# VH-VL binders against Cell division protein ZapD (zapD): the designs that were tried, part 26

Target 1, 262 residues: Cell division protein ZapD (zapD), of Nitrosomonas europaea (q82wr3)
Amino acid sequence: MLYSSNAILLTVICYELPLSERIRMLLRLEDLFDKIDFFSARDTSFEHHAVLVALFEILDVTSRSDLKSDLLQELDKQRTMLEGLRSNPEVSEKALDHILQDIRAAFRGLLDIPGRIGGHLRDDEWLMSVKQRMSIPGAACEFDLPAYHYWLNLAPEIRREDLKDWITPFTPIRSGINIVLNMLRNSGKNCCYTAVQGLFQQAGSEHQAHLLRLHISSEFPCVPEISANKYALNIRFVPWRSDHKTEVYEEDIPFELTFCSL
Short names: E, the ipSAE of ESMFold2; O, the ipSAE of OpenDDE; V2, 0.75 times the mean of E and O plus 0.25 times the DockQ between their complexes.

## First folded at step 17 (VH-VL; framework fv_spartalizumab)

Design K1 (at its last look DockQ between E and O 0.73; V2 from the best seeds 0.00; counts 0 for: pae E 2.9 > 2)
Fold by OpenDDE, look of step 17:
Structure K1 (fold): chain C 262 residues (1-262), chain A 121 residues (1-121), chain B 113 residues (1-113)
Amino acid sequence: as target 1 above (262 residues)
Amino acid sequence: EVQLVQSGAEVKKPGESLRISCKGSGYSFTKYAMHWVRQATGQGLEWMGRIYPGDSDTRFDEKFKNRVTITADKSTSTAYMELSSLRSEDTAVYYCARVEGFYGSYGMDVWGQGTTVTVSS
Amino acid sequence: EIVLTQSPATLSLSPGERATLSCKSSQSVLYSSDNKNYLTWYQQKPGQAPRLLIYWASTRESGVPSRFSGSGSGTDFTFTISSLEAEDAATYYCQQYYSTPLTFGQGTKVEIK
């Protein structure tokens, strides 16, 4: 058995720590939309079920927030800022125009959303019945939701049409989120650091960031624990699957750190 | 390691054209603008122009606009600066320097080693 | 174009002393949209390319010693070396990237006695 030495492709793992509830929400929504994209492209009933789960989670996440208003406000802010940079020699006009177009498109789309985000789903009594049942662990079985079971047994193409109808109205929201998060992620300078014996501490005012991004090689079997406050940033690298929460990875670990702000 | 490597020294006559190359390595070539700056002996720094290799957007000092051409080859991660109708006053060390603009730090954080250009009759 | 004027032309100091360099711009380099000063400071040693020290008028580039600092806003900027070291002997340039063309100051030569 030629053990194909699966060259463990060393990958870089990115850890993102939101430093505000607003950014946390955006990251959560991004994740949900990514899941929707992944599962909706597939054919099994399990995967399509996962899409609905994600959609319902989006409803829950957005139910208590003024996401639409927040996104509009942020996009407008960014637009204004970017327009002000048009004459700057370090800014590509072409690139700037492209981004501005995207912002405008997203902004318009958001404005066109009637009422609350996800209203189209909330108005669907059948979907809401499914959602209600799914809120109970394991309560989405055939005997609990016969109609849903029927739907799950339809041809994938039919289900995809329904999923498309349910997902499409979120497009402006998704676009807005993507734009904002991309701007956020690109706003910071990446710096290289070394955690001495698994510990890193930095003092300073730069901690007023909205997002912290940490990049570490997968070759190091450790997980970063990040604590950030106004006064200091503390990063502790903990060994993977360590039984002792107090254990620190006792090696020097190179990593990259980026402070991002809008 | 991030590096910018420029082509070698040039000796030119008045009226000739100059082409200098600057090869970038160790970074995403298309994400950074490439600037060209020259410095005459014992003099200060003079900005000539810049290019964004990603979309080939260029800007120039009007002083050089009619004589300078800046291009970039993404496939080779190389930027080029061509200066035509050379004059004795063009004798200088020419530098390429990268800048992370837009959302970056701006500033020329990495420089080439410089190319010495001598224009003499 | 924005003209940057540096002063003094030459500064001769002893190790351990504080160096203060001035850069004045003919126009404000403060963008109202992001409230940032588009000014950088470079160090250039003889026979070498310039080295970025400060950007956004007051932010130190990575790897730059803490003894180097920048301050100011609008049209008046200051570069400071808190405690001079022998290796700090160089010409220091301010540069604006507010508008085209990019322009540099004429430089301040720092000499260590």
Scores: ipSAE 0.279, ipTM 0.716, lowest interface PAE 1.5, mean pLDDT 91
Fold by ESMFold2, look of step 17:
Structure K1 (fold): chain C 262 residues (1-262), chain A 121 residues (1-121), chain B 113 residues (1-113)
Amino acid sequence: as target 1 above (262 residues)
Amino acid sequence: EVQLVQSGAEVKKPGESLRISCKGSGYSFTKYAMHWVRQATGQGLEWMGRIYPGDSDTRFDEKFKNRVTITADKSTSTAYMELSSLRSEDTAVYYCARVEGFYGSYGMDVWGQGTTVTVSS
Amino acid sequence: EIVLTQSPATLSLSPGERATLSCKSSQSVLYSSDNKNYLTWYQQKPGQAPRLLIYWASTRESGVPSRFSGSGSGTDFTFTISSLEAEDAATYYCQQYYSTPLTFGQGTKVEIK
């Protein structure tokens, strides 16, 4: 926890930039599942409606990829790599066995999914009718969806039983995503830098990264704009809310940066 | 600021035991391995062993044949190295150094200031 | 135990010259599973702890000047200072972290004339 002499609670904000479409998809899914967990534990029909919105977004995100096959392939690749490092003195035997056990469990769970991800939702005609109506502005009102309106008026505990049935089949996918993202986030070395007058440039990188992680204190009311390729990394810190979109936050800004790769 | 602070210099007699502390600050103590490396005057570097304080996983150089014990106290963020049955050839500067853990092995990036140990009769 | 043999034992060079140091390992330090060489280079000045310069044989540590570089794979490794500066006078060690015990080369002392 950071603190200031003027009694303002300071936090460290982490910004993550995915450098591939696969990692971008995994981060989006992670965010959606986190929201589902939070709102499903709440009591209001508005919060439970938000759970359904997130579930339907998961269906849309996964419709364009073979996520199950991609996760199985990545988990097996990571398992093989980790087994090959077993004799390495920099590897903790206990930590290695733990992650390998988690990988095997997630791999098995993914293999056990019948058919395509989200098939349990796609095969539910009632849910799909709700999904279709929600894509139309204002079409989820009670007069357009009486059965959904009825469901929203049930006790929160009853709705939560349905939500659990709809969420639980995603557990193997979620587990696989969490393992891959955790390994990715732990794959890089954290380095400290200072942006001079809100600007930072680094040249000469030969490594390909899949994710950049940037940490900055909330005391600086700015956000990073990151442009990265194999020859250069450029970061501009801009005011978090600016009247001019090209404006740079012109102060010296300490930050931390990690290049992550699988 | 990441820092490793070691206990002070010691003068020992042959047959005695040595215990050096290394206190880490400014980082997550349990996420890094702590290594011990010594260097006799005018000589090269010699690795002694390491511990992961988070799970107590420990490895050491067999040449110390039951003389070395490496431990860590997570509550004080302090690692310890004990060397028993001291001999004159154990006269050296003893360093602790951290290494980023399981997923990123980047060498010994932060070192303690060193503890000078003299073993003389 | 992996033995690292460094050559030369001493380099005496003028500022601006290129320094080339060799480190030869008695066995490969390459893990095929991640395709990385588990070899580091350290700089040590008199009275100081070693400073990490290069890890994974060729990756420069943050804050290390670009004149320092490493190359090689398997058993043969090279460390280069492209344009020697006065502050580069030090002893340089290679170190393997492929297997226990971790071992260091005997060092190459770089002197500035």
Scores: ipSAE 0.452, ipTM 0.743, lowest interface PAE 2.9, mean pLDDT 88
ESMFold2 (binder alone), look of step 17: mean pLDDT 92; pTM 0.944

Design K2 (at its last look DockQ between E and O 0.80; V2 from the best seeds 0.00; counts 0 for: pae E 3.8 > 2)
Fold by OpenDDE, look of step 17:
Structure K2 (fold): chain C 262 residues (1-262), chain A 121 residues (1-121), chain B 113 residues (1-113)
Amino acid sequence: as target 1 above (262 residues)
Amino acid sequence: EVQLVQSGAEVKKPGESLRISCKGSGYSFTKYAMHWVRQATGQGLEWMGRIYPGDSDTRFDEKFKNRVTITADKSTSTAYMELSSLRSEDTAVYYCARVEGLYGSYGMDVWGQGTTVTVSS
Amino acid sequence: EIVLTQSPATLSLSPGERATLSCKSSQSVLYSSDNKNYLTWYQQKPGQAPRLLIYWASTRESGVPSRFSGSGSGTDFTFTISSLEAEDAATYYCQQYYSTPLTFGQGTKVEIK
């Protein structure tokens, strides 16, 4: 059996550690929207169910937050900063104009959202009934939600139309999040480090960051445990599927680290 | 490894034109601006201009604006600097240098090896 | 254009000594929008291209030894080598990227005795 040495394409894994609740929320929402995009493009009832799950999670995540206000504030801040750089020789005017245009578009979209984020879903009694049942593990069966079962049995095209109606109002939110996170991720300089025997420590002078990005090759079967405070950054690389939480990957691991800030 | 490799030394006569190339490797060519800086023998550094290969946005020192052309070929990751109407005062080492612009450090972190240009009658 | 004036023109020191270089700008290079100083420091050894050491006036480039530092704001900037090594013999340039044209200081030559 010629073990076709499936050249395990070595990939680089990016780990992102939010250093604030605000950024954490944005990352969570980004993930949910990504899931929505993925599943909404497909045709099965399971996939469309996953879209609703993600939408409901978005509602939950945003229910206790001032996301709209926060995004508007951040976009305005970034706009102001970027406009101030228009004359800077290191900034492409064309690139700057594009970004500013995107910011303006997102900003306007956010302003146009009536009331609370996700209000259009909350006002739908049927959807909310579905959401309520889905909060109970396994309680979304046909006998629990006959009407939902009916919907799941409709043609994919019909379901997609409904999903589109439910997803579209979130477009400004998604745009705002994407802009902010892109700015955040593009901030900072990527630096190369080596964790000696799986351990890395750095003094906390740079910990005014909002996001930490760590890149590591998949060739190293380890997971980074990151602890950051005002005094120090500690990274511990733990072997993959280790039964002992105290175990450290006992090899030198090259990695890249970026401190990102808005 | 990130590198900028420039074309070889040039000997020119007054009135002629000069074209220097700078090939980037090991990085995303379109994400960094390419600057051109020259240095006469025993003198300081003089900025000439820059281009963003991604959108071909260019800026020049007014001193060179009418004589200098900066272009970039994305397909080959190569930037070019052309200087026309050469003078003896244009004798210098010419450098290309990359700069991470928007959201970057804005410093010239990688430099070419330099191209020696001699303008003599 | 923004004129950068460096001082001294030449600095001759012994190994282990502290080197302090000055760069004065004809106008402020501080952006109010991001509150950053658009000033860099470069090291250039004979026959070599310049090397970036400091950006944003005080941020050290990756791989640059800790003995190199930058400080200052607005129009007055200082580059410091805390403890000179023989390999630090070079010309040091400040550069502003606040506005076009980009400009360099005339350089300070550091000589090691």
Scores: ipSAE 0.415, ipTM 0.760, lowest interface PAE 1.1, mean pLDDT 92
Fold by ESMFold2, look of step 17:
Structure K2 (fold): chain C 262 residues (1-262), chain A 121 residues (1-121), chain B 113 residues (1-113)
Amino acid sequence: as target 1 above (262 residues)
Amino acid sequence: EVQLVQSGAEVKKPGESLRISCKGSGYSFTKYAMHWVRQATGQGLEWMGRIYPGDSDTRFDEKFKNRVTITADKSTSTAYMELSSLRSEDTAVYYCARVEGLYGSYGMDVWGQGTTVTVSS
Amino acid sequence: EIVLTQSPATLSLSPGERATLSCKSSQSVLYSSDNKNYLTWYQQKPGQAPRLLIYWASTRESGVPSRFSGSGSGTDFTFTISSLEAEDAATYYCQQYYSTPLTFGQGTKVEIK
């Protein structure tokens, strides 16, 4: 019995802290695209409504950014750096060729996007009318949006055809994001530490880190509060639910930390 | 915990071959290169070669190219080094050590315990 | 092949003193594409495998005391123990992982008086 209870409780939670606004946006977009994949594969009108919510959020997140040009620049930077390491004996040539091929394909796909990201949605007047109404609490009800209500009552297969048409043009952007984030997450050395009485400090933090990744067992009922600057990294672990927000989880806590940089 | 465990000490005669195993545990075996380094008694360190177990990409010091064979078995997380045509000068402690490539070139961060090889008539 | 020349061959110091070791490479070990020097420092005590202390010339490995540091770029590298402790008696090797074959320096033996 105790054996079974212990096996259920053991998980490892990864906390990711973006250290730049650029990485923060990429993580937000990754999350939205993951939700789109999950819910579009489902059958209920509620789940397909959630896909549209996520699509409209992607439009909002990308509306005031040069994401396409930023991804092209980053992909070319990474391609050039990786080619410069080809003679390095510690680099597997086959692994290098694989990632370079993925980068080339994503780069080509991004170049082929006509116009602005999401233009295919912005030019759909019906879809934009749905988006406008959804910004008002409760405005997506049957009586407020009868054409949308009709669409939600179609067979899931028919809705999914429309969803595919709306999602597919984002594929090049999604591919670029996935490559950049994968390279970023794999760019750092994972190190083991212990927070003494819920506190951890490290002097001389990496000023070029773009992402921190922290792993901790779920058996510790706390969450990390991370503060980083060029002089120090400070982590304090607080109870995940506490009556006092300033409370520290005063136990020695093993955790893993990775500084990720592009 | 990350560990590299090597096969036991060997005593060999000149002209024979040796085969040393290095079993990795506690990490993703195919994500890391396995290097082989030897050290004669009271002397410095000498790199012999390395393999990436995931694709069998292999490199050797040209000094050993004709005598050394480095292989890996992904299913058992074990790397092997064979050295043929042994000479008394091959008497040394042989180490395996791992190195992450591509996304992290951090040097040889984990070493095996060493395998003492004595070559004498 | 890249030859690494370490000096001095032996360094005898008292506890608390600063130890400074040199490693000179016959050619640059800096990759301009990522701006990193592919040079490591190892500590080896008798009967033991080497222990990685520093990689990329100046980055300290996890769990290595802050009294150990590395500096330099290109061909000239320095390893420093800021306040020598008795347990620091060992042989220290630099090693390049810039090109094949990977090579080690001949070592600097640090002795405690």
Scores: ipSAE 0.340, ipTM 0.705, lowest interface PAE 3.8, mean pLDDT 87
ESMFold2 (binder alone), look of step 17: mean pLDDT 92; pTM 0.942

Design K3 (from I4 with heavy chain Y102P; at its last look DockQ between E and O 0.66; V2 from the best seeds 0.65)
Fold by OpenDDE, look of step 17:
Structure K3 (fold): chain C 262 residues (1-262), chain A 122 residues (1-122), chain B 113 residues (1-113)
Amino acid sequence: as target 1 above (262 residues)
Amino acid sequence: EVQLVQSGAEVKKPGESLRISCKGSGYSFTKYAMHWVRQATGQGLEWMGRIYPGDSDTRFDEKFKNRVTITADKSTSTAYMELSSLRSEDTAVYYCARVEGPLYGSYGMDVWGQGTTVTVSS
Amino acid sequence: EIVLTQSPATLSLSPGERATLSCKSSQSVLYSSDNKNYLTWYQQKPGQAPRLLIYWASTRESGVPSRFSGSGSGTDFTFTISSLEAEDAATYYCQQYYSTPLTFGQGTKVEIK
């Protein structure tokens, strides 16, 4: 058996650490929307179930926050900032116009949302009944939700139409989140560092970041543990699947670090 | 390693055109602007213009606007600067330098080419 | 165009001494939109390309020694070498990227005695 040495394509793994609850929420929502995109494009009842799970999680995440207002404020802030830089020689006018157009579109979309985010789902009694049952572990079986079971047995095309109806109203929110996160991710300067024997420490004022981005090659079987406060940044690289929690990866590890802020 | 490599030295006559290349490596070529700066012997630095290879957005010093052309080839990660109607005063070392952009990169020229010596003489 | 004037033209100091360089701008290089000064400092040694040391007037570039610092806002900026080393002999340029065209100061030559 010629073990085709599948050249394990070394990949770069990006670790993102939110430094505020606001950014944490946005990242969580981004993840949920990504899942929705992935599963909604599939055909099985399991995958479509996963879409509903993600949608319900979005409802929960957004229930306690004024996400709409927050996004509107942030988009407006960014618009204003970017417009102020139009004459700057380091800014591409084409790129600027493009992003401003996106911001405007997202902003308008958000304004057009008639009420609370996810209101269209909350107003659906059947969906809410399903959500309520799903909150109980294992309680979404056929005998628990016969109508839902019926829906899951419909043709994938029919289910996808329903999913589309349920997902589409979130488009402005998704767009807003994407714009804000993209701006955040691109706001910082990427710097290269080396963790000596798996340890890295940096002191300084740069800790007012909203997001830390760390890039590490997959060739290093270690995971970064990041601790950041206003006084210092500490990164400890821990061996993958180490039995000892106190163990540090005892090699020098090159990595990239970006401090991102809005 | 991130580096910018420029084409070799040029000797030109007045009235001729000059084309210098700058090849970038070790980074995303489209995410950084390429600036061109020249320096006459014993003189200061003079900015000529810049291009964003990603969208080909260009800016020039008006002093050179009618004589300078800046282009970029994304496929080869190479930027070009062409200067026409050369004069003796164009004798200088020409540098390419990258700046992060196109919206968020205001961190200065962090990587420079080695320079291209251009001599314009009759 | 924005004119940057550096002073002094030449600075001759001994190792270990503090070097203070001035850069004055003909107009403000502070953007109110992001509250940043679009000014950089470069070091250039003979026969070499310039090296970025400071951007946004006061942020040190990665890999740049801590003895180098920048300060100031608006039209008045200062570059400081806290303790000069022999290797610091060079010409230092300020540069604005606030508006087109980008412009450099005439440079300050730092000589080590």
Scores: ipSAE 0.774, ipTM 0.897, lowest interface PAE 0.7, mean pLDDT 93
Fold by ESMFold2, look of step 17:
Formats: sequence, structure tokens, C-alpha cells
Structure K3 (fold): chain C 262 residues (1-262), chain A 122 residues (1-122), chain B 113 residues (1-113)
Amino acid sequence: as target 1 above (262 residues)
Amino acid sequence: EVQLVQSGAEVKKPGESLRISCKGSGYSFTKYAMHWVRQATGQGLEWMGRIYPGDSDTRFDEKFKNRVTITADKSTSTAYMELSSLRSEDTAVYYCARVEGPLYGSYGMDVWGQGTTVTVSS
Amino acid sequence: EIVLTQSPATLSLSPGERATLSCKSSQSVLYSSDNKNYLTWYQQKPGQAPRLLIYWASTRESGVPSRFSGSGSGTDFTFTISSLEAEDAATYYCQQYYSTPLTFGQGTKVEIK
């Protein structure tokens, strides 16, 4: 049964399961940049503090990766594949030229990044002192960081100019991530299924997906537990807050599923 | 539910023009190409052309060059095919069919209209 | 123009038998850039629009029974119904979407005895 009609937000929920560590990282970065855009446009010092937290998380994520090289390789791979489809009657020449232009611009922007990602922040001694203190629970208080406290008390417009200077150098990376993720999300065929008594099973394909996308109405108070590999796909729909570890939401549940690959 | 609904059957005389509509519902109209395919009685299928309503990118079979016009109206989710200078050989059932595109993952004509029977006779 | 030649023109088989249909293309329909054969298979019953069964030569459309399959690459393609059912009586068409104009094979009519 439904959880409660008064608790249901009637919408469609998309669950994305990255099937590789590289796609997982891109999704994490996308989320962080979305939060940065949202909170930097706000006015409170609390919201601008959240922007800095997100920026420092981006530094941490990118410290352990060669993201720039990976994006360049992926963009070039996709450009080559798309050019080879130019004569295909199902390809729109206008759509093709548009995406190729975007890829070319992102590729050039990535090449133009001096050094490594986030160097502008890592070279800022004050920002790094704030970052170090934020890793300690409660250590970013006014008495621990009086200069940061002062900055938080500046007018929002003044803070936003600093935030803009700190955010803008990431633009080429953001563009590359957005192009790759958009191509990935559009690469798969969306198919409709019904989970019988909360269970769905399908024999796997040898074609390896990089991302699974599942859409389900919020009217069903359950969440998918997905086990996916190149041999099999199993989906178990469980109550969103289960009283038992193995509980299944035992109703027939319509959902949509897309296997995305690059 | 995804549907393509075509305009009704027509009887035409040689030299006249034909205009068939195909209204799509239940999906993002601009994400799919609309194709036109015809079939004379007891014969195979013959592709006429296609349009992507989102950017108006259009392709057609050269044998219909100068006779066929394929258009779409995004605001009504309707595609149109016009065939001019009709002959008796144009007697056929005309279908619209969609194909996902316009760039990645073209998966064939997965949804078809019900067909529009057109008879061209004197 | 790419010509698709289907054989045989008619198959008459009993329920449970395997149906094998051939589609030969006058030129390759494989794009090396994505390694896909741009060839589809459709089923058409009298008075009905075609129904998509297989795309990219071998990928089965959602909701299509597993007894339907496609194989082949380049110019030679095969469509198989592993165990015929009475409802499979229809005409089957291959179609290429490699180049303009898109073309269909002439069809193979499958009859159930």
C-alpha cells in the first residue's frame, strides 16, 4: 500500500546508479557545482559558508584523480564517434554541429587550464587555513577564525565577488562534465517495466552500461535496491523506511529504466 | 500512453495534392524524428522522408523530390506530409512513425500511426 | 540506394518449428565509428502498421518475446523465430537506416500450417 496520501509529493523521482568509479565522481562533482550555483546566488553568510564547503570538497575529490586528462580523452572519443555518424539519415546535421561545437569549446577550455585543477585555491594561504579548520568539528567558529568571521560579515555582494573569483576558474571542468553527463544520459533507451510484487529481474546484456537511470512515481513509498552487472539486473523495491532489513514493498510497481553508456 | 493519430482516409483525383496530419501524444514530440512510409496494396513498404520537429532538419527520398513536403508544428505536436501532383501509383496506405534521435541512440520506428488510406482515381 | 533482398519470399511451417529469414544488403550497413549495424526488423499483420522487433541488427525491442532474435553484420543478416507460435503468422521486413533513402526489404511472409 501507499505510505500515506498526505505524505506523498506527487512527482516522478529519478534514481541514478553509476556503474563505474569515474561516472560516480562526475555525478558527485555535478551535484557539488549545482549546490555552489544555488547558494552563491543567495545572500546569507550561512549560504556562502556552504559554498566554501562545497568548493573544498571539489578540491578533495579532484586531488586523487586525473580528471582533466580523462575529460579530454572522453570528449575526443565522443567527437570522433559523432563525426563518423554524420552521414546517417537519423542524425540531425543541426544537432550534430551544435554538440560538436560544444565539445570543441570544452576541449579548448580544458587545454587552456594552467597547471592542475584548483591550483588557484590551493595557492591561497588564507583559504587553505579556513579549509584546514573546517575539517575539525566546530572549529570554524568566530573565535577560532576571526578573519573568516569578518569576511562572513561583509555585504553579500562583496562576498559574491570573492566567490566568483574562486568559482570561475572551474568553468572549463564544469563544461566538460556537463557535456559528458548529458551525452551519457541521452545515450540510452528509456523502457517501461512493472515490478511484480516489488521484484524485477532481467537477464543481463554483455553490453556494459556506465549508468542506470530509474524513474518511479513518488506515489509508491518505496525505493529501489539495484544489483546490476554485465550478467544480471535485479531490482528489489523496499519501503523507504523499512522496519525489517529484508522487507519488500509487495505491490506491482510501474517504473522506467534506462541503460546509459558512452 | 504514446500514440500517433493520423488524419482520415482520402479519395483524390490525379493532379491533386494530399496533406496528411500525424498528431503525437504521450511523449516529448521534439525528441523524436517523424518518418513517413507508404504501402500500396499487397506491396512492400516505401520510405518517403522524415523531419526532426525540434530543429526542422528534414530528409526525403529523392524519387519524391519536388512533390513531397514534410513539416511539423511543435505547438500542436503535429507533423504533416504533403504530396503534390498525385497519380494513381500514389494509391497507398500512408503511415507516420517516430524514431528517437536526433543524435545518439536511433532505435528504429518504435511507434506507428494507424495509417491513412489514400485512393487516387479518376 | 541500398537494396535489401529478403529470402525466402514465403515460409510455411508448423507451430514449434524454427523460422529463419535472410536479409542481404547491397552494401554494408555497419558504421565503424560506433560499431553498429543500422538494420531493423519489423513484423506486419494484415490491416496493421508494422511493429518494431529488432534494431541495430540484433537488439530486441522492449516487450518483444525472446523467441525473436536477429544476427549478422555488414551485408548478411538473419532473423530467427526459435519456436513458432500461431500469432507469429505475418510478413517480416528488414529495413536499413544507414543511408538516405531508408529502404525496406520486400518482405518474407510467414505462414503457420
Scores: ipSAE 0.699, ipTM 0.865, lowest interface PAE 1.2, mean pLDDT 89
ESMFold2 (binder alone), look of step 17: mean pLDDT 92; pTM 0.943
ESMFold2, look of step 20: ipSAE 0.690; ipTM 0.861
ESMFold2 (binder alone), look of step 20: mean pLDDT 91; pTM 0.935
OpenDDE, look of step 20: ipSAE 0.598; ipTM 0.825

